# Designs tried in a protein design chat: VHH binders against Transforming growth factor-beta receptor-associated protein 1 homolog (tgfbrap1). Part 19

Target 1, 275 residues: Transforming growth factor-beta receptor-associated protein 1 homolog (tgfbrap1), of Danio rerio (Zebrafish) (Brachydanio rerio) (a4ig72r23to297)
Amino acid sequence: RINIECIECCGQHLYLGTNDCFIHHFLLEEHTTAKGKLAFNAQKLLHKYLGLKKPVVELKAASALERLIVLCDSAITVVDMVTLEPVPTGGAKLKGVTAFCINENPVTGDAFCVEMAVVLARRRAVQICTVHEDRVQMLKEVTTPEQPCALSLDGYNICLALSTQYMILNYSTGASQDLFPYDCEERKPIVKRIGREEFLLAAPGGLGMFANAEGISQRAPVSWSENVIAAAVCFPYVVALDEGFVTVHSMLDQQLKQTLSFRDGQLLQDFEGKV
Key: E = the ipSAE of ESMFold2; O = the ipSAE of OpenDDE; V2 = 0.75 times the mean of E and O plus 0.25 times the DockQ between their complexes.

## First folded at step 9 (VHH; framework vhh_vobarilizumab_d1)

Design k01 (from g25 with W101G G102W; at its last look DockQ between E and O 0.05; V2 from the best seeds 0.00; counts 0 for: pae O 6.2 > 2, placed apart)
Fold by OpenDDE, look of step 9:
Structure k01 (fold): chain B 275 residues (1-275), chain A 119 residues (1-119)
Amino acid sequence: as target 1 above (275 residues)
Amino acid sequence: EVQLVESGGGLVQPGGSLRLSCAASGFTFSDYAMAWYRQAPGKGRELVAYISSGGSTSYADSVKGRFTISRDNAKNTLYLQMNSLRPEDTAVYYCAADFSGWETLYDYWGQGTLVTVSS
């Protein structure tokens, strides 16, 4: 059975990663229904087998480069967004990768590269890398107390989920700030960037907590399901997914704005103001 | 302490087969990619075969179709099945673990095992 493992959207382009090692590319078309409601059609453009017989676990668009960064079989591969063919990485091969994230607020002013952070299996470190048109290179490795389970990157600040603790780490200075503990046995950690030097975290007790680069909460937490499995941000709203529902919360007044029945949901992602 | 111990090398005739083993210890074997390298006399060390933690494999063009890299995570052992051996395959073969996450950078190597292909 074919399952969707990950999803990425860039403009009108939708990419799906599946358990059978395929990337599917769709073009989203907007249309208005007879009742004046906005609706979308998806036109399949291309599907590509990556040749590894392993699940495609994550896709991220590097739109400036017209590339997709692909995590499959614990390896990062860069492919063209149109042809889905692998592109040169300058001999660099990133292996043993368990997680990665893109810096939406890069420290370099180079418009022709993408900065990303990479976590390696059973390694107490994060590697900062740059993806170029024809190469990938490591800039820096920073040590962490434990192998991170999840991460988000903003500027020099890495927000990390460790085994039982969230923290923020500045990869330039090495300075770190512990945030708050969480129980990894109860739920999957959630680390989301919501803006410059600001992150959303899944906290105990069914709370979505916020933290800036200094480890301070500038916003009151939102109350969501204790069984939240995924979250997305569409400012000023936080969207949460649990086993049965999607809930929409305001970051401005912390109010629950909407509850939608959504059974057996597994993935939730924010795409340019959409979810 | 990380240890990699190669075995299985020896003298073989052209067209023959040989199976190399690498016993790994001191780390969680299943979490890391592994590789075989070789170094012929007077030449630099070169990548022969690579296997990811997930089991995906890649080969040098010179050995593709003849060599097979595999792993047994339960035994913490890496293998290299070498078929249709050629004199140019003569080299010391090394096992390597990829701890850096970059295939081109390996921190740990075994002592190597000599493979000689000769009539």
Scores: ipSAE 0.028, ipTM 0.290, lowest interface PAE 6.2, mean pLDDT 90
Fold by ESMFold2, look of step 9:
Structure k01 (fold): chain B 275 residues (1-275), chain A 119 residues (1-119)
Amino acid sequence: as target 1 above (275 residues)
Amino acid sequence: EVQLVESGGGLVQPGGSLRLSCAASGFTFSDYAMAWYRQAPGKGRELVAYISSGGSTSYADSVKGRFTISRDNAKNTLYLQMNSLRPEDTAVYYCAADFSGWETLYDYWGQGTLVTVSS
């Protein structure tokens, strides 16, 4: 019973993290079919057991360093992106991490490091860090009103899921924008960077709402079901895991484009997606 | 037991200079990269300057050209020369190793030394 917990891709490389503590590494190769259409072939390159009986919770590629950043067992570690071997002794290792994200729109000028933000257990703050070839360095601790439950980054903007609301904080200017309430104890937050200055947030009523530093985006919400439990962003699409099916929405028009039902001998949806 | 003791803070006028020191004990000082952090009122700690075990340095943009980090491995001492001080530099300054885990920071941090740039 191997369950995929997370997915990451970088260029033609695909990485899967599993609940039995493996990272699986594939190469996607393009080819042309007999009809002249573009298709992809996935070749398994290797896999690596990380040494724990714990799920690999999150993976993020740091391609500038040829590194993969791994959250497992409340700790961040760094492995070689190609070999999946641990980085050399002397690299920083963070314990007590409850959440992290990568800044895909970094504010430093160093092309050979990666910016990330981490949330440490029982701290009302976010630690802004850089990941180098041989170390992780904390640059700034950003005080937050509460310990964040989840977060995402774009530039200086931190989109935070607090216990009862979402907010965006610019840690360069100190400006903040309250967004809308939710309850972390009733519903697991979803906070995903979509692109520059834009984030996707799980909202009450089965909605995926878009926000930026000025507040709720003019982009129309994605209509999920009331039972959505997880989401992933593969621009231009949002994939959501509902109780009995997977939905695919386009972020360009917020329309349901595909529903995949898990079969148990019966098709549950004939209409264009469950909404 | 690891100890870091900061000193050299004080009250200084804008445009003035101060030199901070950090006496280190309880570990092999030359094996670790060292850093200065600061915490202004109402803000979190931020990196000011970093020096590797081999002497390579880097600085926050806000202090580059004004501050100089250095180390004396024979004396197990880290220094921060602060020139052209501004009111915005007012903070408690802490000596630290930047490779330390956040939950162990107090094992590698002192009480800090207050720098006030005013008048």
Scores: ipSAE 0.349, ipTM 0.748, lowest interface PAE 2.8, mean pLDDT 78
ESMFold2 (binder alone), look of step 9: mean pLDDT 83; pTM 0.831

Design k02 (at its last look DockQ between E and O 0.01; V2 from the best seeds 0.00; counts 0 for: pae O 15.8 > 2, placed apart)
Fold by OpenDDE, look of step 9:
Structure k02 (fold): chain B 275 residues (1-275), chain A 118 residues (1-118)
Amino acid sequence: as target 1 above (275 residues)
Amino acid sequence: EVQLVESGGGLVQPGGSLRLSCAASGFTFSDYAMAWYRQAPGKGRELVAYISSGGSTSYADSVKGRFTISRDNAKNTLYLQMNSLRPEDTAVYYCAADFGWETLYDYWGQGTLVTVSS
């Protein structure tokens, strides 16, 4: 059985990573139905086997470089967005990776690189790297109390999910702030960047909590399912996915706005203001 | 007493630019998210732009790429830079403060009129 493990969307391009080590590339076309509703057609362009017989666990677009960053078999590979062929990384070994994230608010002013944070297996550290057209460069490594399970990056601030708690770490200064606890054995951590210096986190008790770079909740939490497995943000709404439902919550008044039946949902992601 | 006072509205030609300001007082401005709303004649009030206390920004699709929301915490002032204005941008623009209460936004200004016309 072929399962979709991850999704990435860049403009009209949709990329799917599957459990059988394929990347599928679709072109999305928007059209308006006869009833005036927005609809999408997906045209398959290309599928590529990565040759590792492992699930493609994460895809991130570096659109400015026309590259996809691929996490598969605990390794990061950079591929061309069109051909899906691997491209040079300048000799950088990007193995032993368990998670990564892209800095959507990069500190570098270089428009021709993408900043990312990488979690390494069996290491209490996060590496900050830049992805260029022809190379990957490590900028900095920062120590963490534990190996992170999930992370999000904004500017200099890394929001981390550890085994038992969330924290924010500034990779420039090394300053850190512990956030609230959670149990990774009970639920999958959710760390989502929602904007500059602001993160959405899955908190105990079925709460979506917000934290800024200082570790302060300036926004009231949303109440969602205790079984939330994924979340996305489409301002002003937070969208949550559990085993049976998609729920839409307002970040402005914390009200549940909509509940949609969605059985066996596994992935939820926001793309350029769309979910 | 919480006060929000908008300014900067006026008449502008299509393609023109305006900068709105909202002077806030009566609360710790830096601690709260702020937003710009607008209401066109005969239409409901709609969110235009949002900025969190931490500086996170979001925009309505209709204004994305043209409008920029910003804040100066030292001056307790919210801004909306509006570029490439269109006739459909004609509306009364309101500044709003989000205190996290039961209502969408707790406080609103009196609004400033923006008219985009040839």
Scores: ipSAE 0.000, ipTM 0.221, lowest interface PAE 15.8, mean pLDDT 89
Fold by ESMFold2, look of step 9:
Structure k02 (fold): chain B 275 residues (1-275), chain A 118 residues (1-118)
Amino acid sequence: as target 1 above (275 residues)
Amino acid sequence: EVQLVESGGGLVQPGGSLRLSCAASGFTFSDYAMAWYRQAPGKGRELVAYISSGGSTSYADSVKGRFTISRDNAKNTLYLQMNSLRPEDTAVYYCAADFGWETLYDYWGQGTLVTVSS
């Protein structure tokens, strides 16, 4: 009945957002099995009800600020990433948001704000913004050929999941690169930054493909499943959400390292998934 | 009800100056932050300058030191003093009130064109 809707990781910390408006916080510990293989176990740290009767749609860690940024009920909210207590917002109202991301390679250089991009309902554009203690400031509107469904940022590069395809757009130069088609009505897109100028994208066949502004990388894909609905990147690992369980893959060798099942607010490792 | 009317645009040589005005009505001007945005042909709008209800200012890096935003709450008027103009400053300039994300696009002025060329 309780469904995991989204996943975010930061270092060894894992955050799961649920359809009943909870965030569950775990610490993942890496260890070596008796066979000498890498494995993970999860320690539950806490959970928190966010006070809305809506699904948690997206989570993003802003570790430099010790904040977790939450998309719920078409609005951006902020919680303390350790206690999960709400952090009051001031001066601005944020509503009508359908997707967002954080720019972990910001172009402004201001250490006292978070640089992010948001997509508003019924707009073919991305709003590049800075979030301050007392305001949200739109810096630039970037027109897109279709309504974006999901996005990620690195510097001036926006990796977009449009309704019919993935693409990368440099909003400083106007350069663009079409990547590959998909249908947002058939598949939920995933697009995540993995490093400078590189992104991880959900592709047909249960694959995670790597791309940059030059096109699809020749780097071997991550082999997930057709049922993956969300992912998070904690280099060198990618964690993916598949129905009621979480898989951990290495981006170095593209192999499944661990499957964890979510049961009664806990992650259990006595379940093993198929590679 | 809410109206924002920009004026003061025109053609100017590189290195010249212009002063833009924005007359505001239909809301309590002094309660809200205000901003200037600009839109070059074929581009999206971008922030130029911002002033809070309390008078604190910030500027885009490209205009810092050359442009000055100010407000006169008694006259419900926002200003932008533009000095040392460059061809890259050519754009339609818009006045905006900070009512929130969705309302920034509902309450723009009509814009005033600034052209910087020889």
Scores: ipSAE 0.253, ipTM 0.694, lowest interface PAE 4.4, mean pLDDT 83
ESMFold2 (binder alone), look of step 9: mean pLDDT 83; pTM 0.830

Design k03 (at its last look DockQ between E and O 0.04; V2 from the best seeds 0.00; counts 0 for: pae O 6.3 > 2, placed apart)
Fold by ESMFold2, look of step 9:
Structure k03 (fold): chain B 275 residues (1-275), chain A 118 residues (1-118)
Amino acid sequence: as target 1 above (275 residues)
Amino acid sequence: EVQLVESGGGLVQPGGSLRLSCAASGFTFSDYAMAWYRQAPGKGRELVAYISSGGSTEYADSVKGRFTISRDNAKNTLYLQMNSLRPEDTAVYYCAADTGWEDLYDYWGQGTLVTVSS
């Protein structure tokens, strides 16, 4: 009935966006079991209906500003990261957006603006923008081969999910690197920054593969399932959304550490493996 | 019908100066923030300079200290004074008006070419 559409994490905080326009906020608490194994408990903190009757498509945390940036109904909105209440910024919105990301390694010198990249509908480009209290300003339009389905950004490097492949484009140098194929119509792409110049990508076969501007990383892939539809990175962990479950893998050893089930607005601890 | 018409582009040697103008019509010029963007060959458009309706200015790092944006609301005209020009400044320069923050710059001029070369 209720489907999780997106997932974001910031430290031990986990945010889930749902198809009925809620954000659910949890605290993940790490502990060691009686057998000495690492496990996680989820504590529900709060949830909020955003009032749009549309799916929450994407969430990104801007923790230094205590903001959560929300894509819903083709528009970017901003909520307080703790209370989930809309930030009283007037009409600081950007509409017509189909995908976005935050530059965690910004290239501008203004620490008081959020630097983001957005994909506008029907544009074969990425709009590099700054978000101010009273406006959004496009800094640069970066031409792409197709309208991207998903993207992530680190400095000048844009990792793009196109319709049939991933690629990385450095918009300062113009360098590009084709990565591996996938099919956007058959699989929802996942593109997440994990650190300087490195990205985590959903690959065929239920894998999370690592890539950089030089190609596929030698880092071993994360073993997901074919049904993983979203992920978020909290180094050294990646959390992924898998058929209404939240899985936690370590990027250090690529092993599954926890499965949590989403049921009636709560995350319930599950065993690290299915029965 | 909104119209933004740029002028003042041309060929100039490195170190030279140009002044670009943008004549605006079809809207209340003084109510809108204005900007200059540029597009170099093989690249996308990028912000050069911005001026709010109240006259506050912002500049791209690459042009700060060399370019000056200004507006004359009595003449419905936006200006860009470009000094100490470099070959990297070669581009088509566009005038843009921000008519509402819900839309990403609704009005653009046709552009004026600036070429900086010996």
Scores: ipSAE 0.135, ipTM 0.644, lowest interface PAE 5.4, mean pLDDT 83
Fold by OpenDDE, look of step 9:
Structure k03 (fold): chain B 275 residues (1-275), chain A 118 residues (1-118)
Amino acid sequence: as target 1 above (275 residues)
Amino acid sequence: EVQLVESGGGLVQPGGSLRLSCAASGFTFSDYAMAWYRQAPGKGRELVAYISSGGSTEYADSVKGRFTISRDNAKNTLYLQMNSLRPEDTAVYYCAADTGWEDLYDYWGQGTLVTVSS
């Protein structure tokens, strides 16, 4: 059975990673129904086998470069967004990777590269690197107390989910701040960037908590399901997914705004104000 | 202490077959990509075969179709099945654990000699 493992959207382009090591590329077309509602058609453009017989676990678009960053078989591969063919990385090998994230607030002013952080299973470290048109370059490696389970990057700040707690790490100074505890055995960690130097985290007791680079909550937490498995941000709303429902919460007044029945949901992602 | 111990090398006639093994200890074998390298007399060390932690494989052009790299994570052992051996395959074969960035490999074995001669 073919399962979708990850999704990425860039403009009108939708990319799906599957468990059988394929990337599927769709073109999304918006249209208005007879009843005046917005609807989408998906046209399949291309599917590509990556040749590894392993799940494609993560896709991220480097749109400025027309590249997709692919995590598959514990390795990062960069492919062309149109042809889905692998592109040169300048000899760089990104192996032993368990997770990665893109810096949406890069410290460099280079418009022709993408900054990302990668988690290395073997070294208990996070590496900061830049993806260019024809190469990947490592900028910094920072050691972590434990192997991170999840991460998000903003500027110099890495928000990490460890085994028993969240933390923020500045990869420039090496300074770190412990955040609140969480239990990785109870639930999957959630680390989501919601803006400059601000993160959304899944806390115990069914709370979505906020933290800035200093480890301070500037916003009151939202109350969501204790079984939340994924979250997305469409300012000013936080969208949460559990096994049976999608819920919409306001970050302004912390109120539940909407509940939608959605059974067996596995993935939730925000794409330019869409979910 | 990390150890990689190669075995299975020896003398074989052209067209013959040989199976190399590499026993790994002191690290989580299943988390590492592994590789076989070889060094012929008077030549530099060259990649022979690569296998990812997930089992994907790559081969040097010179051995494609003849050599097969595999791994048994339960036994912490890396294998190299070598078929249709040629005199030019004569070399010391090394097992290596892949590091990923910058440095290619963290750990190396001592090597095992393979001699292909009539």
Scores: ipSAE 0.030, ipTM 0.257, lowest interface PAE 6.3, mean pLDDT 91
ESMFold2 (binder alone), look of step 9: mean pLDDT 83; pTM 0.836

Design k04 (from g25 with F99L S100G W101S G102D E103S T104Y L105W; at its last look DockQ between E and O 0.29; V2 from the best seeds 0.00; counts 0 for: pae E 4.4 > 2)
Fold by ESMFold2, look of step 9:
Parts: sequence; structure tokens; C-alpha cells
Structure k04 (fold): chain B 275 residues (1-275), chain A 119 residues (1-119)
Amino acid sequence: as target 1 above (275 residues)
Amino acid sequence: EVQLVESGGGLVQPGGSLRLSCAASGFTFSDYAMAWYRQAPGKGRELVAYISSGGSTSYADSVKGRFTISRDNAKNTLYLQMNSLRPEDTAVYYCAADLGSDSYWYDYWGQGTLVTVSS
């Protein structure tokens, strides 16, 4: 019926986008259990109907500007991170968007815009752009071997999910590194920046694998299930959407710290855990 | 129908100058921002210079101080004055308009004019 389609986090804030065009906004609060273990509670802050009859496909926080960037109906919209009210954006002029990400390590000197990478339908390229309140400026079109299914960006490094493999491309030097195979027809890829030149990727076998431009990282994988469909990173944590649950793992020790269920617009601690 | 026609390209020695023109028709030129892009052989297109409808300009770092974008709204013409040309400026130069209708981003491009900077 009502499905969570995407997840994003920023600091203690968690955002869920749904197939019925809502954003649900929660505050994750850290606490210590009776056994002295770290755990998280979710406090509902608000939710907002976006007014479109389409699923919310992707959410990304632009925390420096206190904005949440939304992909819905192949278009970009922006809302205030706190109130979820619409904010004017030049990004609304982008049409036919199939995937996007923001550059949290931007290469431009303009602190008052969002640097984004955008994939447009039926193009074997990534458009690097800056998004302002009143306009969008394409800076460079970067050719790719095929239309990317998903992407993430750090500086000049683009981590791409192609149809059957992941790769990293540096669009300043032209250097590229093939990473590992997957199959986008079997499952939706996950590509998320975790820090300077390092990315989290959904791998076969229900693993969250780490990679950089030199190949697969020495960091141990996150153990998910094969049913994880989305993730977001708020270092040192990764949150993932798994069969109607939100899981929280630490990337420092790769251990599961919390499972929260989504029911009736709320995130609830799993009471079956014998608490 | 929107038309953008570039002219003024050619072969020039390093250190030389060229002035590119873009004749625009099929829309109210003064209402929209305009830009010059370039595409070197084997590379994707990149921004060179931008001018808003109100006349505010910005430039790629590689051309700042050497190139000047301008517009003549009475003649529906966009210009790019290129001074102190370098071999790395060799590219096809395109005029682009941001009209925002029925198109993916900057779909309104001219056919381009070739600039070759060589000995």
C-alpha cells in the first residue's frame, strides 16, 4: 500500500520519502539501554504532502543551505529542511531527471549554490551543474560509457552505477577504475559518499561494500540483507531501508545498532527485541 | 522556431584575438540569459561565459581576464571577445539560450563555430 521509497539523513535528522508523495521527518535521539548499549529512538517532527501524484524517488540534504532536495516526477524541487515548505529553486527547470546527487566536497568557489551531478533520461553522460535560487548553470557534461543508473560525487570523483558494474571516474584527470559487478535488473543499486573519495556500494550477497579510486577499501563491509533498497550516510552511521524497517549500522565496527519499524507514519522501536 | 547562429571562428596564432557573434531569433532575446560553451575534440561541453538578461556576467576560471561576454539586445546578438588566445582554447564554440520550455537544460544551441589556436 504505502511504501517508503527513499531515505536521507543529516545530523540527527531522518527523512523518508513515500510512494504516495509524502516526506516524513524524524529526529533520531541516541540513548543507552539498560545493558549499556547504544540505541536510537525516533521522534516524529512532521510530515508533508508534496502535492504530486508520484513517488518521492530521492532525497538529498544540502545541509549548508538548510535545504532538502527532492526528485519526484522526473523533476527537482527543494524544501526547507525544517518546515518542509517549498523553496524557489533554479533546479525546477531541470526536466527528465532520472538520478542526481550533490557534491558535498564542491570544486567551485561559490558557497551560495548547490553543486549537483544530474543524469538526464536517454543520455550517456552526467551533467555537472550549480543550482541557484533563480537559475541552474551547467558547468560540464561528462561522457560516460552508458547512462548511469545511480551516482554519487566527491570533488572530481564520480562513482557510477552502470547497468552491470560500478566504477569511479575522475572527470578532471579522466582516470577511471572499474570496481565490481552487479545487475541493475535484479536490484536497485546503492551509491553513497561517506567521505573524501570513499563510497558505499550495494554489493551482491546483501553487503554494503566500501570503495575508493584505488579499488575496494580495506574497511570491512556492512552486513545488510539482499532486500535493502536504499541507504543514507551520516558518518559514522549508515541508515538503510530494509523490508519496511530502518536499520542503523556503525561504519566504525559494522555492527547493527538499531532497527526501527515504519508504521502509520511513525518510526517505532522494535519491541520484539525483548527490551 | 528558435535559431542561434554563431560566426567569427577561425584559425589564429597563440596570443591572437577573435570576436565571436551569435545571432538569435525566434524568441524575445532580452528576456533570457545567454551563454557561450565550448567543446574540444574528444571532450564534453564546458561553460565559457554567462550573461544574465540583466547584464550580470560570469566566466570560467580558465578564461577570466582574457574573454569578455556581451550582448546587444537591440540587434538580438550575443558576443564573445577572446583575447590572448592559447592552444587550449581550441574548440567548437556554441551559443546557448536558457528558455526553459519543452527541453532539457540548454537544449537551444547553435551549430557552433570552430576556433583553432595553432602555430
Scores: ipSAE 0.239, ipTM 0.685, lowest interface PAE 4.4, mean pLDDT 85
Fold by OpenDDE, look of step 9:
Structure k04 (fold): chain B 275 residues (1-275), chain A 119 residues (1-119)
Amino acid sequence: as target 1 above (275 residues)
Amino acid sequence: EVQLVESGGGLVQPGGSLRLSCAASGFTFSDYAMAWYRQAPGKGRELVAYISSGGSTSYADSVKGRFTISRDNAKNTLYLQMNSLRPEDTAVYYCAADLGSDSYWYDYWGQGTLVTVSS
C-alpha cells in the first residue's frame, strides 16, 4: 500500500512524498465550477524514485532556488523542483537528520539562499544551515538540553519540542526560555510558526497555545481536540486535524468557526493562506 | 588509527598568501572525500572547501577565486592554497575526512591550525 507521508506546495505545484520512496509532482489547476465554487484539478507531471526504499518523511520548497529539500532515510537531499534530480550540496554531509525546518523569516537578506535548522540523531543540538543553489553550508550549532523531537525557526528564535517540554532558544545569543510541559508519549508535538517570533503549540488539555520569543502568550489559547495530530495556520484562523475532523478556530476570539468531517486524516499543511 | 594533522597556519598581512597542509594517515586517503573548515572566534564552524575522492571541488562563496583545495594522494596530503587573504579569513582551519558514516559531521577532524590575517 502506498501512503502519502508528506506534502509540500509551492504556487501551483504540489509535491507528495510517499512511503515507497517516491516524490510525486502535480500541477494544480484552479477553476470555478458552474455553481461558483473553487475547485482544483491535479495533473501529474513527474514521479521520481529516490532509490532508498525508505519513506519520504519531509519535503520543503526552496522556491527561490527552484529546489526541494528532502528528508529521507535520515538524510537530507536537495533536488531540482522540476526534474527531481539530486543537486550538489557542496560537500556538506547531511546524514543523521531526524528533523529540519525552514526559516521563513531569515536573518540574512540574501535572496539566493534558504536558512534551515537541522536536528541530528543522538545529539543534543540544532545546526543552522544555509541552502544555496549548489551547496549547503553549516553556520552554527547550538546545544539543547535534549534531542529535539520537533522544531520551528523564526529569525534567531528556535521553538523546540523536547521529550517533555517546549522551549524557545535564540541561536544567536544562546538564551533560552522554557515553555509549558507536554508528554510526547501521549501526543505528537506540534510546533508551528504563525508569524514573526510567534509560535503555535499543542498543549495539554486540548489547547492550542501561543508563545512569542520571550515565552509569553499574547493570544488566548484555542480549544481543540485532545487528539489533534496536525495543525495549520491561515491567519486569522488555526486549522486542526484529528482522527475524524478538521476544525477551524479563530485566533482573534478563540471561537470554533467550523467543523468538517474528515476521517482518517494524517496530514495537514498550510500554504499561502490555503490548507 | 585515523589521524589528521594540519600545518601551515600563521600570521599574515592582508593580501598575503598561505598554504595549509593536512597529513592524513590510518585510512586509504585516495578513496575518501576531504574538506577544509574554519572557525572564527565566537562563530560556528563553516565549510571552506571540499574535494571529492575523484577530485571535484567546491568552495564557499566567501573564498571563491582566492582559495584552492587540492590533494596529493601519493603523499596522503590535503592542501589549501589561500591567496588574497582578508582579516575576515582569520580562524582556526580544520581538515576533515568523510569516511561514510551516517553522521552530519565528518568522521574525523584534525586539531586545527590558526590563521591570523592582520596588518
Scores: ipSAE 0.046, ipTM 0.404, lowest interface PAE 3.9, mean pLDDT 91
ESMFold2 (binder alone), look of step 9: mean pLDDT 83; pTM 0.832

